# VH-VL binders against Alsin (ALS2): the designs that were tried, part 8

Target 1, 196 residues: Alsin (ALS2), of Homo sapiens (Human) (q96q42r690to885)
Amino acid sequence: GYIASLHELATTERRFYSKLSDIKSQILRPLLSLENLGTTTTVQLLQEVASRFSKLCYLIGQHGASLSSFLHGVKEARSLVILKHSSLFLDSYTEYCTSITNFLVMGGFQLLAKPAIDFLNKNQELLQDLSEVNDENTQLMEILNTLFFLPIRRLHNYAKVLLKLATCFEVASPEYQKLQDSSSCYECLALHLGRK

## First folded at step 1 (VH-VL)

Design m05 (framework fv_modakafusp)
Fold by ESMFold2-Fast, scan of step 1:
Structure m05 (fold): chain C 196 residues (1-196), chain A 119 residues (1-119), chain B 107 residues (1-107)
Amino acid sequence: as target 1 above (196 residues)
Amino acid sequence: EVQLVQSGAEVKKPGATVKISCKVSGYTFTDYYMNWVQQAPGKGLEWMGWINPYSGGTDVAEKFQGRVTITADTSTDTAYMELSSLRSEDTAVYYCARDYYDSWGFDYWGQGTTVTVSS
Amino acid sequence: DIQMTQSPSSLSASVGDRVTITCKASQDISNYVDWYQQKPGKAPKLLIYDASNLETGVPSRFSGSGSGTDFTFTISSLQPEDIATYYCQQYDNLPLTFGGGTKVEIK
């Protein structure tokens, strides 16, 4: 059912928001607060990543709140809760992924100064937990890449849930078509941005 | 209290059609998807397709497209799987299985229906 | 289609042994893997969902782990009633696909 699938979406969105909030508060903000972070170019690219990450986190939090309000009877427009946010999410995901890709192409985390590298090494266990990397032998840079591409993985989750929601409607209905189209958009974006 | 009860064993000739039922009880039929799974003798599990009883929407694996029809009757809380143009390799146990709503896990299964295709 | 490669195809172990089964997906499927137990002549039973979560009523000796493409299912202390074939299944994308199964026998 539709309501059951929305509860699933709300639960996983709350879980994902919590994870992004932890990355933002425990990794990105402390990292960017360090003196002698790196060269001007590297710092500017990382600040852009953090800015886009923060915006994405905010939108995910808002989406989770909207789902919760709907499920507790505050909002009646089911299509609005999901579909109205889709283009805003797509734009924010695209901007975030562009920023992280630009940062990595220009040398990424390896170009950070010693204080930043020391900070990341000191927090390696937390980084592994947040990225869900289970192999203790995984290199720090691979852990960081997995962590910062976590939003791409979430795009696949959105596509899957939207397909489940679509099957709750007649194939000929406008709701079915819109949910199918949204699912395809998230899946195509995930494929374009790469999987990890 | 949740139960999925399937119709009895069938023996069919090549070219025939078989229709298997899966009657549910103990939950709201329209709140869960119903899947159909084939298992040939001594072989593994193969997904055939699913139906959403709420909408009547179906999806069928490519291997079975054109031969499988999945339907649901909400007045009797019964799902059906119809397989046409039977071949000897369709000899198998067929299961219905309920979709778990917060994952794609099948938390309740029917007991299985044996279909034997022989001359 | 996403292919699920399960290994080994069969194994024999003694009561009390630790048994490990692996499952490899042909592409990244995050944690969208379930594990089933099928005893001879019976329908499959869900044991583990979302790679690592134990289904209600399932004994704690069963566990799952993994993410991405590599998944592991473990029985920490094999019991006689655990003789069965075990299957992994992905639900990242349609069509849903199962591993080939691992037959677990007692020596």
Scores: ipSAE 0.006, ipTM 0.441, lowest interface PAE 13.9, mean pLDDT 83

Design m06 (framework fv_modakafusp)
Fold by ESMFold2-Fast, scan of step 1:
Structure m06 (fold): chain C 196 residues (1-196), chain A 118 residues (1-118), chain B 107 residues (1-107)
Amino acid sequence: as target 1 above (196 residues)
Amino acid sequence: EVQLVQSGAEVKKPGATVKISCKVSGYTFTDYYMNWVQQAPGKGLEWMGWINPYSGGTDVAEKFQGRVTITADTSTDTAYMELSSLRSEDTAVYYCARGWYEYGMDVWGQGTTVTVSS
Amino acid sequence: DIQMTQSPSSLSASVGDRVTITCKASQDISNYVDWYQQKPGKAPKLLIYDASNLETGVPSRFSGSGSGTDFTFTISSLQPEDIATYYCQQYDNLPLTFGGGTKVEIK
C-alpha cells in the first residue's frame, strides 16, 4: 500500500543520503585536500563537482527528513519534494550532473596528477563498495564513472517509486495524474542527463 | 519503542584507552547515522563525530582526530566509540545519539561517565 | 567551523513568564538549527528542528524562529518542569556545533 511504499522510499532515501555523505567525506574532501592534484583547470572543475555534489547531498538529506516527518504525521503530503518535483530539487540534480559531465569531457579523473591517482587506487575497495560494482575485475575509471553517476540512477528510482505509488489510486483520480506527472518529470530528467 | 543503551561508567588512568558501546533497538540500525557527543562536568555539548552503520564510514571532529575511533557492528546492532591516550580533560559524560539522517539527533543514549584520574 | 554564540548563559524567571533565548551563527546557515533541552542528570531531548518545527510530543509553549544568522527560542509560559539547560545546534556544515547553553531556573 501507499504508506508501505512511502516507508520504502524514505528508507532508500536515507541509505542513498548516507552513501553520498560517505563519498563526500571519504573520497571528495580528502582528494581535494591533496597539494598536487593536477592543473589549475582540472582542480577548478573538480572543485565545482564537489560543490554541486555537497549541495545535492544536503537536499537529499532534507528530502529524507521531510518523508520521515510525513510518516510520523508531522507534515502533510503536499510538502513532499518528490510529489512536487520541486525546481530546487531538480535544479540541484541538473547542476551536479552538468558539473561531473564537464569534468569528464575535459579529461576527468585521468588528468589528475600522480598523488591523486595514488589516493584513488589506495581506496579502490571503498570506491568499489560505494559504487555497488560487483565485479572485482572492474577498472578504476569504470568504478569512478559508476560512482559519480549514482544520482542519475536515483532519478530512475524516484520515477519507479512514483509509478508504484500511483497504483494505490484510481486511474481517474487527480492523485493518480499528479504521481504520473511527477514520475514522467524524473524519468525525463534522468534520460536527458544520462546521455553521456 | 526506540532505545539506545550505553555501557556502564568507566574509571581510567591517564594514557589508557576506553571503549564505550551503544546498543540500539526498535529501529533499523543502518537507516540512521550514530553521533557521539562529549559533555565535560558543568560544561556544554561537543560533537565528536558520527558513523554511518550502513557503510562503516566515519567523520571525526578535528579536536579528536588521531585519538577517536568510531565503529559499528551490524550483527549486534551496536555502535562503539574508542578514545585513546586519555587525559584528565577527557573526564566527561559521553552520549551516543541517533541522527535524523545527517543533522537532527532525535534519540539519545543515557550517557556513559568516564573519569580519568591518576 | 561555524560558531554558535548563545545568550544569555543563564537566567532566572517566574512560573508563567515568557523566556527568550538567542543563538547567533558566525555565518549564514539558512534555517539549519535544532534546539535541545537537557534536564539535570539526563540526556538532551530534541525540541525544535529546522529552526521553527516542533518535535512530536513537545508542548506547544515551546517555539523557535529565525533564519540566516539570528535564531530565537521561546517558552511562552514557563512551567516548573522546564528547569533545564537549552542548546542550539547548527547542521549547515560539519563539524556539527552547539551553542554554549542557557541554564533556565525558577525564581
Scores: ipSAE 0.006, ipTM 0.510, lowest interface PAE 11.6, mean pLDDT 86

Design m07 (framework fv_modakafusp)
Fold by ESMFold2-Fast, scan of step 1:
Formats: C-alpha cells, structure tokens, sequence
Structure m07 (fold): chain C 196 residues (1-196), chain A 121 residues (1-121), chain B 107 residues (1-107)
C-alpha cells in the first residue's frame, strides 16, 4: 500500500545517504587531503566531483529527513520532496554526473599520482564493500566506476518506487498522473546520464 | 476475520534466547506494521519495536537495542521477535499488535493473545 | 523520548458514574493519541484513536478529547464490564510510548 511504499522509499533513501556520507568522509575527504595528487587539471576536476558529490549528499539527507517527518504524520497531504523539488533534485544529479563523467574522460583515477593510487589500493576492501562488488578479482578502476555511478542507479530506483506509489491511486486521479510523470522524468534522466 | 496468533509460553534460563512468533490471517500482511510490546507482571505496556513486513525495515526501542531482533516471513505471514541474553527482569507477557493502514504507526487495532516468557534459574 | 503521564494511577467508582482519566504528553503531539482497555489476563483493546474517534464496535459511553499536550478519556456511565486498566499511547514519534495506566475498579 501507499504507506508501505513510502516507508520503502524512506528506508532506502536513509541507507543511500549513509553510504554517500561514508564515501565522502572515508574516501573523498582523505584523498583530497593528500600531497601531490596529480596534475593541476586532474586535481581541479576531482575537486569539482567532490563538490558536486557533497551537494548531492546534502540533498539526499534532506530528502530522507523529509520522508521521515511525512511518515510521522506531520500534516496530511504533505508534498513529497521528490515531486515538490524535482528540478533542484534533478539538477543536482545532472551536475554531479557531468562532473564525474568529465573527470573520467580526462583519465580519471588512473591519472592520479602514486600516493593517491596507493591510498585507493589500501582501501580497496572498503571500496568493494561500499560499491557492493562481491568479486574480489574486480579491478580497482571498475570498483571506483561502480561506486561513483551509484547515483545513476538510485535514479532508476526512484522511478520504480514512484510507479509503485502510483498504483495506490485511481488511474484517473491527479495523484496517479503526477507520480507517473515524475517516474518517467527520473527514468529518462537515468538513461540519458547512463550513456556516458 | 483478522487474527494474530502467537506461539505458546516459554520458560528459559538466564542468558538464553527466546523467539516468539505471531502468525496473521484475514488481511494482507504487508499492508500493516507489526509491533511488539512487553508487559512485566503487574506493570504497564512498553513498546519494544516494529517491523514493516513489506520492506523488512525495523526500529527498536533503545532499552532493547542489541538484544532484540524483529523479522517477518511473508511466505508464511508470520512475524518474529527474538530476545537474547535473557535476564529475570525480562519475565513478562509479550504481545504482537498490528498498526495503522491509515497511519504508518497509528492505532494498534488488533493484538495477539500474548506469550508468557518466564526467566528463572 | 515523549513521556506520557497518566492520572490517576487507580480509581474506584460506582456503576453509572462518570469516570475521567487524563494523559499529558511531554511535548506537542497534535492529536496522535490512542486509548486502550486491558482486562485482566487479556490483550489490550483499542477504544479511541486520534484522540477523539470511537473505534468501530466500541460503546458510545466511551469518548476522548484533547490536542497538543493534554488529553482526556471519559466513560459517561460506568458499567460492570468496564473494570479494566486503561492506557493512553502516542504515535507522533518513535519510540512509541504508553501512559502508566489507570486501573478502574467498581465499589
């Protein structure tokens, strides 16, 4: 039902926020604090990635908090952040995905200096855990790609949950149409960004 | 008709683990939250935690964190509450209660009959 | 945690009397309060939900009122079958919390 689907959205959003927070605190922040990370261009692109990642993490955290508040019955018919702030949310996802794509096109993590590569190899087990990659023979670069493209996978998940929410309303209702439109928007963005 | 049927009384020694079941019928199991409530002899009601059977998501009261595990099996429409490291003060009647289709954690409109757990050496 | 303070802890009244029980929340919980009846040896039973709504099949002599922090439960004309302990409960926020209960006995 509607409440069960909203709770699923809230639970998975809180878990996703926790994962992004761990990536930020245990991987990105320590990485960027290292001396001699690489060329000026590579460092600037990675800093842009980290900046956009931090913005996205913040918005996801706010969304999780809003869902929790909504589920605790704070005012009937409260607008979902995904629906109410979809343009801000979509723009943040787009900006992040653009930044990571630009970084990867310029050679990405492979072009980082030895201290950075050593740091990432030392933390490979953590990176595998965070990315949910189970094959221990998976290359570091593949693990990193999986990890930093998690937001695109999350867009697909938003689309699916919104479709489930829509089924709780009559097909002719404004609620059904609004949820269907939002689902299509997230799916379209995910497919566009996923093409690299 | 809606029914919540709990497993039978248990007698356990201190340090043991107890697992209580709550089998539901007469409604869609995944449309309601399932709550667990403890009532010590002669005392009031104390909420232990709940589970959303649809998602598997749980919340547990601080007093029981680390000792309580709440699970649900949608294939058998059964919720479970497992309490470990039992102490004499865990002697109580344990209830399952479904909460609000209209509200996520709203009214406990149907309750199980209760399961008596006695912890004695 | 939201504390629910219930008063009195016990009372004795005669058949036909008006019985009033109060429940105070430690913070504003809007109308997210339910009331339950528990007879000896039995599971609790929902009587009132959302502060003032009578549950289906519950006699009209039971009523609830209040909002914010102060809530009242009333039995307009006490009957012998009403001997029980009554509990308020908030569901505004986790953890869910119950009042201490009010034992109602007949003289």
Amino acid sequence: as target 1 above (196 residues)
Amino acid sequence: EVQLVQSGAEVKKPGATVKISCKVSGYTFTDYYMNWVQQAPGKGLEWMGWINPYSGGTDVAEKFQGRVTITADTSTDTAYMELSSLRSEDTAVYYCARSGYDFWSGPFDYWGQGTTVTVSS
Amino acid sequence: DIQMTQSPSSLSASVGDRVTITCKASQDISNYVDWYQQKPGKAPKLLIYDASNLETGVPSRFSGSGSGTDFTFTISSLQPEDIATYYCQQYDNLPLTFGGGTKVEIK
Scores: ipSAE 0.000, ipTM 0.433, lowest interface PAE 16.9, mean pLDDT 84

Design m08 (framework fv_modakafusp)
Fold by ESMFold2-Fast, scan of step 1:
Structure m08 (fold): chain C 196 residues (1-196), chain A 122 residues (1-122), chain B 107 residues (1-107)
Amino acid sequence: as target 1 above (196 residues)
Amino acid sequence: EVQLVQSGAEVKKPGATVKISCKVSGYTFTDYYMNWVQQAPGKGLEWMGWINPYSGGTDVAEKFQGRVTITADTSTDTAYMELSSLRSEDTAVYYCARVYYDILTGYGMDVWGQGTTVTVSS
Amino acid sequence: DIQMTQSPSSLSASVGDRVTITCKASQDISNYVDWYQQKPGKAPKLLIYDASNLETGVPSRFSGSGSGTDFTFTISSLQPEDIATYYCQQYDNLPLTFGGGTKVEIK
């Protein structure tokens, strides 16, 4: 049902926000505070990733709060970010995915200087846990790639939840059409960004 | 004082329908979800579903889908659970329990009804 | 569905003993676990919420810990009134699921 799907979205959004917050505070912030991270170009690309990651994290937190308010009957929360085709939310996702893709195409984490690589190796268990990579033999670079592509994978989850929500309405209703269009939008964005 | 008061014990034949009520007092009915939980004799707790009384939205566990209907009447501050096509294995105590759900803060089922015994026998 | 595997299914202990009950989730549920006490013939009572938070009015001898998939509930000094069945319950995802329960008896 409708409320069940919203609870699923709210619960998984809360978990996702906590995970992104931990990545930001435990990995990205300390990493960028290190001296001699690498070349100017590599550092600039990583700073762009961190900036767009922080913005996305903020918006996901706001979305979770909005879902919570809606589920508790607060009238101001009836309009959910994910349902609006919000250019701010979609653009933030696109900007983040573009920044991480550009960073990885230019050599990514492998091009970081020794102090950065040492830091990442020190935190490998945390990175493994945050990325939910089960295989303990997975290499550091693969763990990092999995971790920083989690937002793209989340877009698939949004599409699925929106599709479930749509089936709770009559096909001829404006609600059905809006949810179906939003689901298709997130599915298309995930596919497009995943190919980059 | 916050209270959940459930309707009395029921004895039903196989194939019958039972409707259990849970009347609340001492808090705003629409601020909390209402859970329904089944406990067969000598067995553990099993979640059946819940309702958001503000919206009327419900979720029902797969095992009970098609047989359970959960409703709420905000004019009387009463939640209902209706179980149809009763079987002998539906013999159990049924509980209502409120929960406050906040995405940033979780709360458990802090107040429970006293339970309603339903016996299904031929 | 998220499965909650609770152990042991029953135990007997003496007054003053430390009692430990464990609960394992089939997937990572962060800290979204509650613990309940059910005395014979009575409705369950919330003791611990969000894995480690003590409910108001609950004695300090009760505690909870854990995160991810492994959770522990402890009674530091068992009292006669603690004879009950104890249940863990996850609320990370629907359907809500309970552990099988642990029956605590006094020797």
Scores: ipSAE 0.000, ipTM 0.443, lowest interface PAE 14.3, mean pLDDT 84

Design m09 (framework fv_modakafusp)
Fold by ESMFold2-Fast, scan of step 1:
Structure m09 (fold): chain C 196 residues (1-196), chain A 121 residues (1-121), chain B 107 residues (1-107)
Amino acid sequence: as target 1 above (196 residues)
Amino acid sequence: EVQLVQSGAEVKKPGATVKISCKVSGYTFTSYYMNWVQQAPGKGLEWMGWINPSGGSTDVAEKFQGRVTITADTSTDTAYMELSSLRSEDTAVYYCARDEWLGDYYGMDVWGQGTTVTVSS
Amino acid sequence: DIQMTQSPSSLSASVGDRVTITCKASQSISSWVDWYQQKPGKAPKLLIYKASSLESGVPSRFSGSGSGTDFTFTISSLQPEDIATYYCQQYNSYPYTFGGGTKVEIK
């Protein structure tokens, strides 16, 4: 049913927010606190990544709270940014993905100074766990790529849950069409950003 | 206060094009769909189409396909309805109306004041 | 397209009377019908949404009921300010379609 699918969306959004918060607090913030992180250009690009990651994390947290409030009858569904193709939500995903892509194109984590690389190696087990990479033989750089592209995977998850919500309505209904349109929007965004 | 303010009355010749604006205030423009509704003199209401201002996606009733273009400008919080190849049967009052479909309040809860379009020789 | 047949097309009633308007859909629309009030020279105003839900700020004398193909709109005690044309509208499928309207007058 519709309410069950919304509970699934809320539960997975809470889990995703928790994961992004852990990445921010245990990886990005400590990493950026190092005095010898790399060249000025590399540091500036990574700071952009961290800034846009933090904004996206905040919005995902707000969305999770709104879903919870809606399910408990406290807030209106019009506050559900995912269901309305909110430009703020979509733009935040786009800005983040652009920043991480720019950082990686310019050499990414491989160009960080030794203290930063040492920090990441020391935390490899945590990075492995957060990225949900099951192969324990996976290289550090592949783990980092998987981790920082988790938001793209979440866009695919949004598309799938919106499609499930649509099946709760008749095919000819406006609700079905609007949910289908939302699902297509998130899927197209994920494909576009994944290619950048 | 939530308000939808439409552009003023238009008088057009047959074959001309008219573009009506609907400027919103008091709410987040991209959070609601915007519908357009036609009402001929002394007649009932007829749905023309809607736009999702967030993505720009539209749906237009078959009767108006090919002649109606609905657009939105998020920088000015304004929706537009453009009707081309005007004929005398297009003489009507045109309304914009916001729509919320997954909230507690389904339906077109706030309407513009209407724009009168007269098509005459 | 779904045809919405509204009846009566007009009625005259006295202040305090119970007024009933009906709307029939040409196919099942579940509960996806709204009711609007339109006063002369004014835009329509939403009164009832999803067949039976009262819009915020609308007087409790207005109510709606029905499902499937048959819908009813009621004014329990007609007031002078209720003189208007009333419309049903389905949103079960595109295009959205309206009933022909019912003109309510005081005799």
Scores: ipSAE 0.000, ipTM 0.459, lowest interface PAE 13.2, mean pLDDT 83

Design m10 (from m09 with heavy chain D99E E100G W101L L102W G103F D104G Y105E Y106L G107L M108F V110Y; framework fv_modakafusp)
Fold by ESMFold2-Fast, scan of step 1:
Structure m10 (fold): chain C 196 residues (1-196), chain A 121 residues (1-121), chain B 107 residues (1-107)
Amino acid sequence: as target 1 above (196 residues)
Amino acid sequence: EVQLVQSGAEVKKPGATVKISCKVSGYTFTSYYMNWVQQAPGKGLEWMGWINPSGGSTDVAEKFQGRVTITADTSTDTAYMELSSLRSEDTAVYYCAREGLWFGELLFDYWGQGTTVTVSS
Amino acid sequence: DIQMTQSPSSLSASVGDRVTITCKASQSISSWVDWYQQKPGKAPKLLIYKASSLESGVPSRFSGSGSGTDFTFTISSLQPEDIATYYCQQYNSYPYTFGGGTKVEIK
């Protein structure tokens, strides 16, 4: 049912928020605090990634809180941000994915100075856990790529959940049409961002 | 002083129905999901299902579907778990457990004291 | 369903000993595991949440660690009042599943 599906969405959103918070606090923040990260250009691109990541993390937290309040019957929380094609929510995903793609196109993590590479290698087990990479032989750069593209995978998850929610409504209803349209929007965005 | 107080022990015959209550106090009943957990004698814990008291929506584990009905009465701040077509395998202690809010990160923060149900001819 | 395999099923230790219990998930659950203590005839009591966070009012001798699929629960200095059965529980996905329990006894 509808409410059970929303509870699952809220549960997975909470877990995704927690994962992004851990990446921010345990990887990005300490990494950017190192004395020598690399060239000025590389550092500026990574700082942009971290800034966009932080903003996205905040909005995902707000969305999770909104879902939780809606499920607990709070009057003011009856509208889901995801259903309204929130430009702020979608724009934050787009801005983050653009920033990470720009960073990677310009050489990415491989251009970081030795202290930064050493830090990442020290935390490789944590990075593998956070990225859910199961192959122990996966190289650091591939782990990092998987980790920092998790938001694109989450967009696919939103699209799938919205389709499931739509099946709880009559095909001719405004609710069905809105959920279908929203699902297509998230899927289209994920495909567009994933091809860079 | 959050409290979950369950109804007393029940002895039932096979084929009967049992209805267990879980009365809450010390918090807003409709703000938290309520879960039910079964523990057979000498066995571990098994999740049965949950209810959102605010809307009355429920989800029940596949093993218990068709026999378990979970309900909530917001006028008395009481959750109920009804198990029908009782079998000897249903002899167990049944617990209600409050599900923590999303932002709290923990799952079951408060538990009822448990209700023993014995199915015996 | 995510299966939680808990080991050992039982152990006996002396007061003051370090006790470790492990829990293995059949697939990654990140850090979404809680640990409960259950004394005979009593309801379970939450001790550790989200793999490593100590619940308010719980003695510091209890700790948890791990992520992904492998989790450890530790009692650094076993006390007589710690005689109980301990359970891990995952809440990464429905249905919520518990480990089989570890019965801790004093020698």
Scores: ipSAE 0.006, ipTM 0.465, lowest interface PAE 12.4, mean pLDDT 84

Design m11 (framework fv_modakafusp)
Fold by ESMFold2-Fast, scan of step 1:
Structure m11 (fold): chain C 196 residues (1-196), chain A 120 residues (1-120), chain B 107 residues (1-107)
Amino acid sequence: as target 1 above (196 residues)
Amino acid sequence: EVQLVQSGAEVKKPGATVKISCKVSGYTFTSYYMNWVQQAPGKGLEWMGWINPSGGSTDVAEKFQGRVTITADTSTDTAYMELSSLRSEDTAVYYCARDRYSSGWYFDLWGQGTTVTVSS
Amino acid sequence: DIQMTQSPSSLSASVGDRVTITCKASQSISSWVDWYQQKPGKAPKLLIYKASSLESGVPSRFSGSGSGTDFTFTISSLQPEDIATYYCQQYNSYPYTFGGGTKVEIK
């Protein structure tokens, strides 16, 4: 059902926000507070990643809170936030994913100076937990790549939920078409940003 | 007609509270964040905070935390900024500004401003 | 907080002149800067967003450039109606911060 799919979206959005918040507070902020992180260019690219990540995290948090309020009747008659703010979401995801891709192409975390690498190794268990990587033999750089590409996986989740919502409407309805188009948009963006 | 209309000028005594309104027309109030900006006489612009009318969530600049409350009433499409414990240095023009994000952050629509004078 | 240092604080130029205003951020803000025009007694008006994008309906004589910490706003051929104070604003991080403004007047 429609309401069940919205509850799924709200629940998974809250969990995703919690995960991004942990990455921001426990990994990105401490990492950027270290001295001698690397070259000016590497540091600037990482700062760009952190800036876009913080913006995305904030928007996801607001979206999750809004969905929860709507579903519990506090904001009854509010339209679906993800559709209303599609451009805001798409732009923020695109900006973040572009920044992380640029950083990784330029050498990424491996290009950071020793203090940063030491910090990341010290936190490897936390990074594995956050990235949901279960193979204990997975190398640090692969864990980091998985972790920082989680927003792209989230775009696939949005597409799937929007398709579920669409099936609650007649194929000829305007609602069906809007949800179907939005789903395709998120899926196409995920595929575009996920290219190596 | 797309516009933001603010309440009229206020004259207050030190220690008082002022509440300024910003009424929206011509667009969907809950689709854009609303910002508040202070401009002291002959000085520049200073960001105070914003509200998401769609959920009521707010963020307020550190300088104004504890004194500023930003709210929104979706039944009347009106945003409010309340400033308490007024001091002479709060004498300023206060603006509401819509935050339009389709290709980046920017304040594309501004209210006309509300002059607040704090004098004994 | 990110400090935006705007220069000059005021300038006088003739109609048809090229006017250049600069903003320097205390730390890198990528391209996340906007430029506003404020005429006396009026609210600010958006001219340039995201460092170099011209807002719809704004004359092409206005332009912006820069990235990182150094940003420039240019009026290619000053017109009488361009007399105003111009402000830069960063939105890379909270709190949003504005430059101190540049008052543009005609000789």
Scores: ipSAE 0.000, ipTM 0.438, lowest interface PAE 16.3, mean pLDDT 82

Design m12 (from m09 with heavy chain D99E E100T W101M L102V G103R D104G Y105V Y106D G107Y M108F V110Y; framework fv_modakafusp)
Fold by ESMFold2-Fast, scan of step 1:
Structure m12 (fold): chain C 196 residues (1-196), chain A 121 residues (1-121), chain B 107 residues (1-107)
Amino acid sequence: as target 1 above (196 residues)
Amino acid sequence: EVQLVQSGAEVKKPGATVKISCKVSGYTFTSYYMNWVQQAPGKGLEWMGWINPSGGSTDVAEKFQGRVTITADTSTDTAYMELSSLRSEDTAVYYCARETMVRGVDYFDYWGQGTTVTVSS
Amino acid sequence: DIQMTQSPSSLSASVGDRVTITCKASQSISSWVDWYQQKPGKAPKLLIYKASSLESGVPSRFSGSGSGTDFTFTISSLQPEDIATYYCQQYNSYPYTFGGGTKVEIK
């Protein structure tokens, strides 16, 4: 049902927010506070990644809170936030994914100066835990790649949940059309970003 | 008891069209996505596409776009896969497979028995 | 598309042996990997989902591990009924892609 699918969306959104919040507070913020991170260009690209990541994290947190309030009857909602503000979600994810792709194409984490590399190596166990990488022998750069591409996987989750929600409405209804169109948009964005 | 029962074997000439059915029972047809998978003789599995039977929305792999049409009839709880412009390389066993999503995880939990399609002149 | 490279393509082992199959993704897919067993003339059957989770009713001798790009499927003690071809599959992105399969036979 509709409510069961909304509970799944709310629960997974809250878990995703928690993980992004931990990455921001335990990895990105401490990393950027270090002296001598690398070349000016590399540091500027990483700062852009952190900025877009923080904005995405905030959006996800607000969405999770909105879903929880609606489901618990604390706040009445006429329509889902992800549908009402779909352009905000699409733009936020696109801006983040563009920033991380630009950073990685220009050499990424491998081009950071010694203090930054030392920091990442010291926190490799935390990075592995946050990325849910089970193989202890996985290379640092692979762990980082897995970690910072987690948002693309979330787009696939949105698309699938939105299709499930659409099945609860008549095919001729405006609600059905909006949910199906939104699902298609999130799926297309995930495919476009995931193939790069 | 969940069952996916597919239509029988087909022999077609090059250029023909084949339509395979997958009739389900033992669960609510509209609650699960249905996928189609191709397996050429002695080769591996290749995903073709999916349909959401509730709304009829579909997605088809790029390799099969333009030749594959996936449909569902909710009155008979039957999914269909139609493949046109058949060539010898389309000789394969075709499977329907139900997709289950639990807590954001997807997998194929039930499969049809397969339909053999032979394309020869 | 995400390419799934599976190895070996075939293997022969004795009853009671530990059998290991590997699967490598062309890009990181986190833990979005499922493993299927296919016996001759039959449809595939799910054994492992999300890289390491055992499907209900599947014997505990089957296990999976890995994340990112490298995944492993293990049969801790091979039984005669385990003669089959095994496939990995990624669900990270469309199109869903399968590994080439590993044919497991008993000596």
Scores: ipSAE 0.000, ipTM 0.473, lowest interface PAE 14.7, mean pLDDT 84

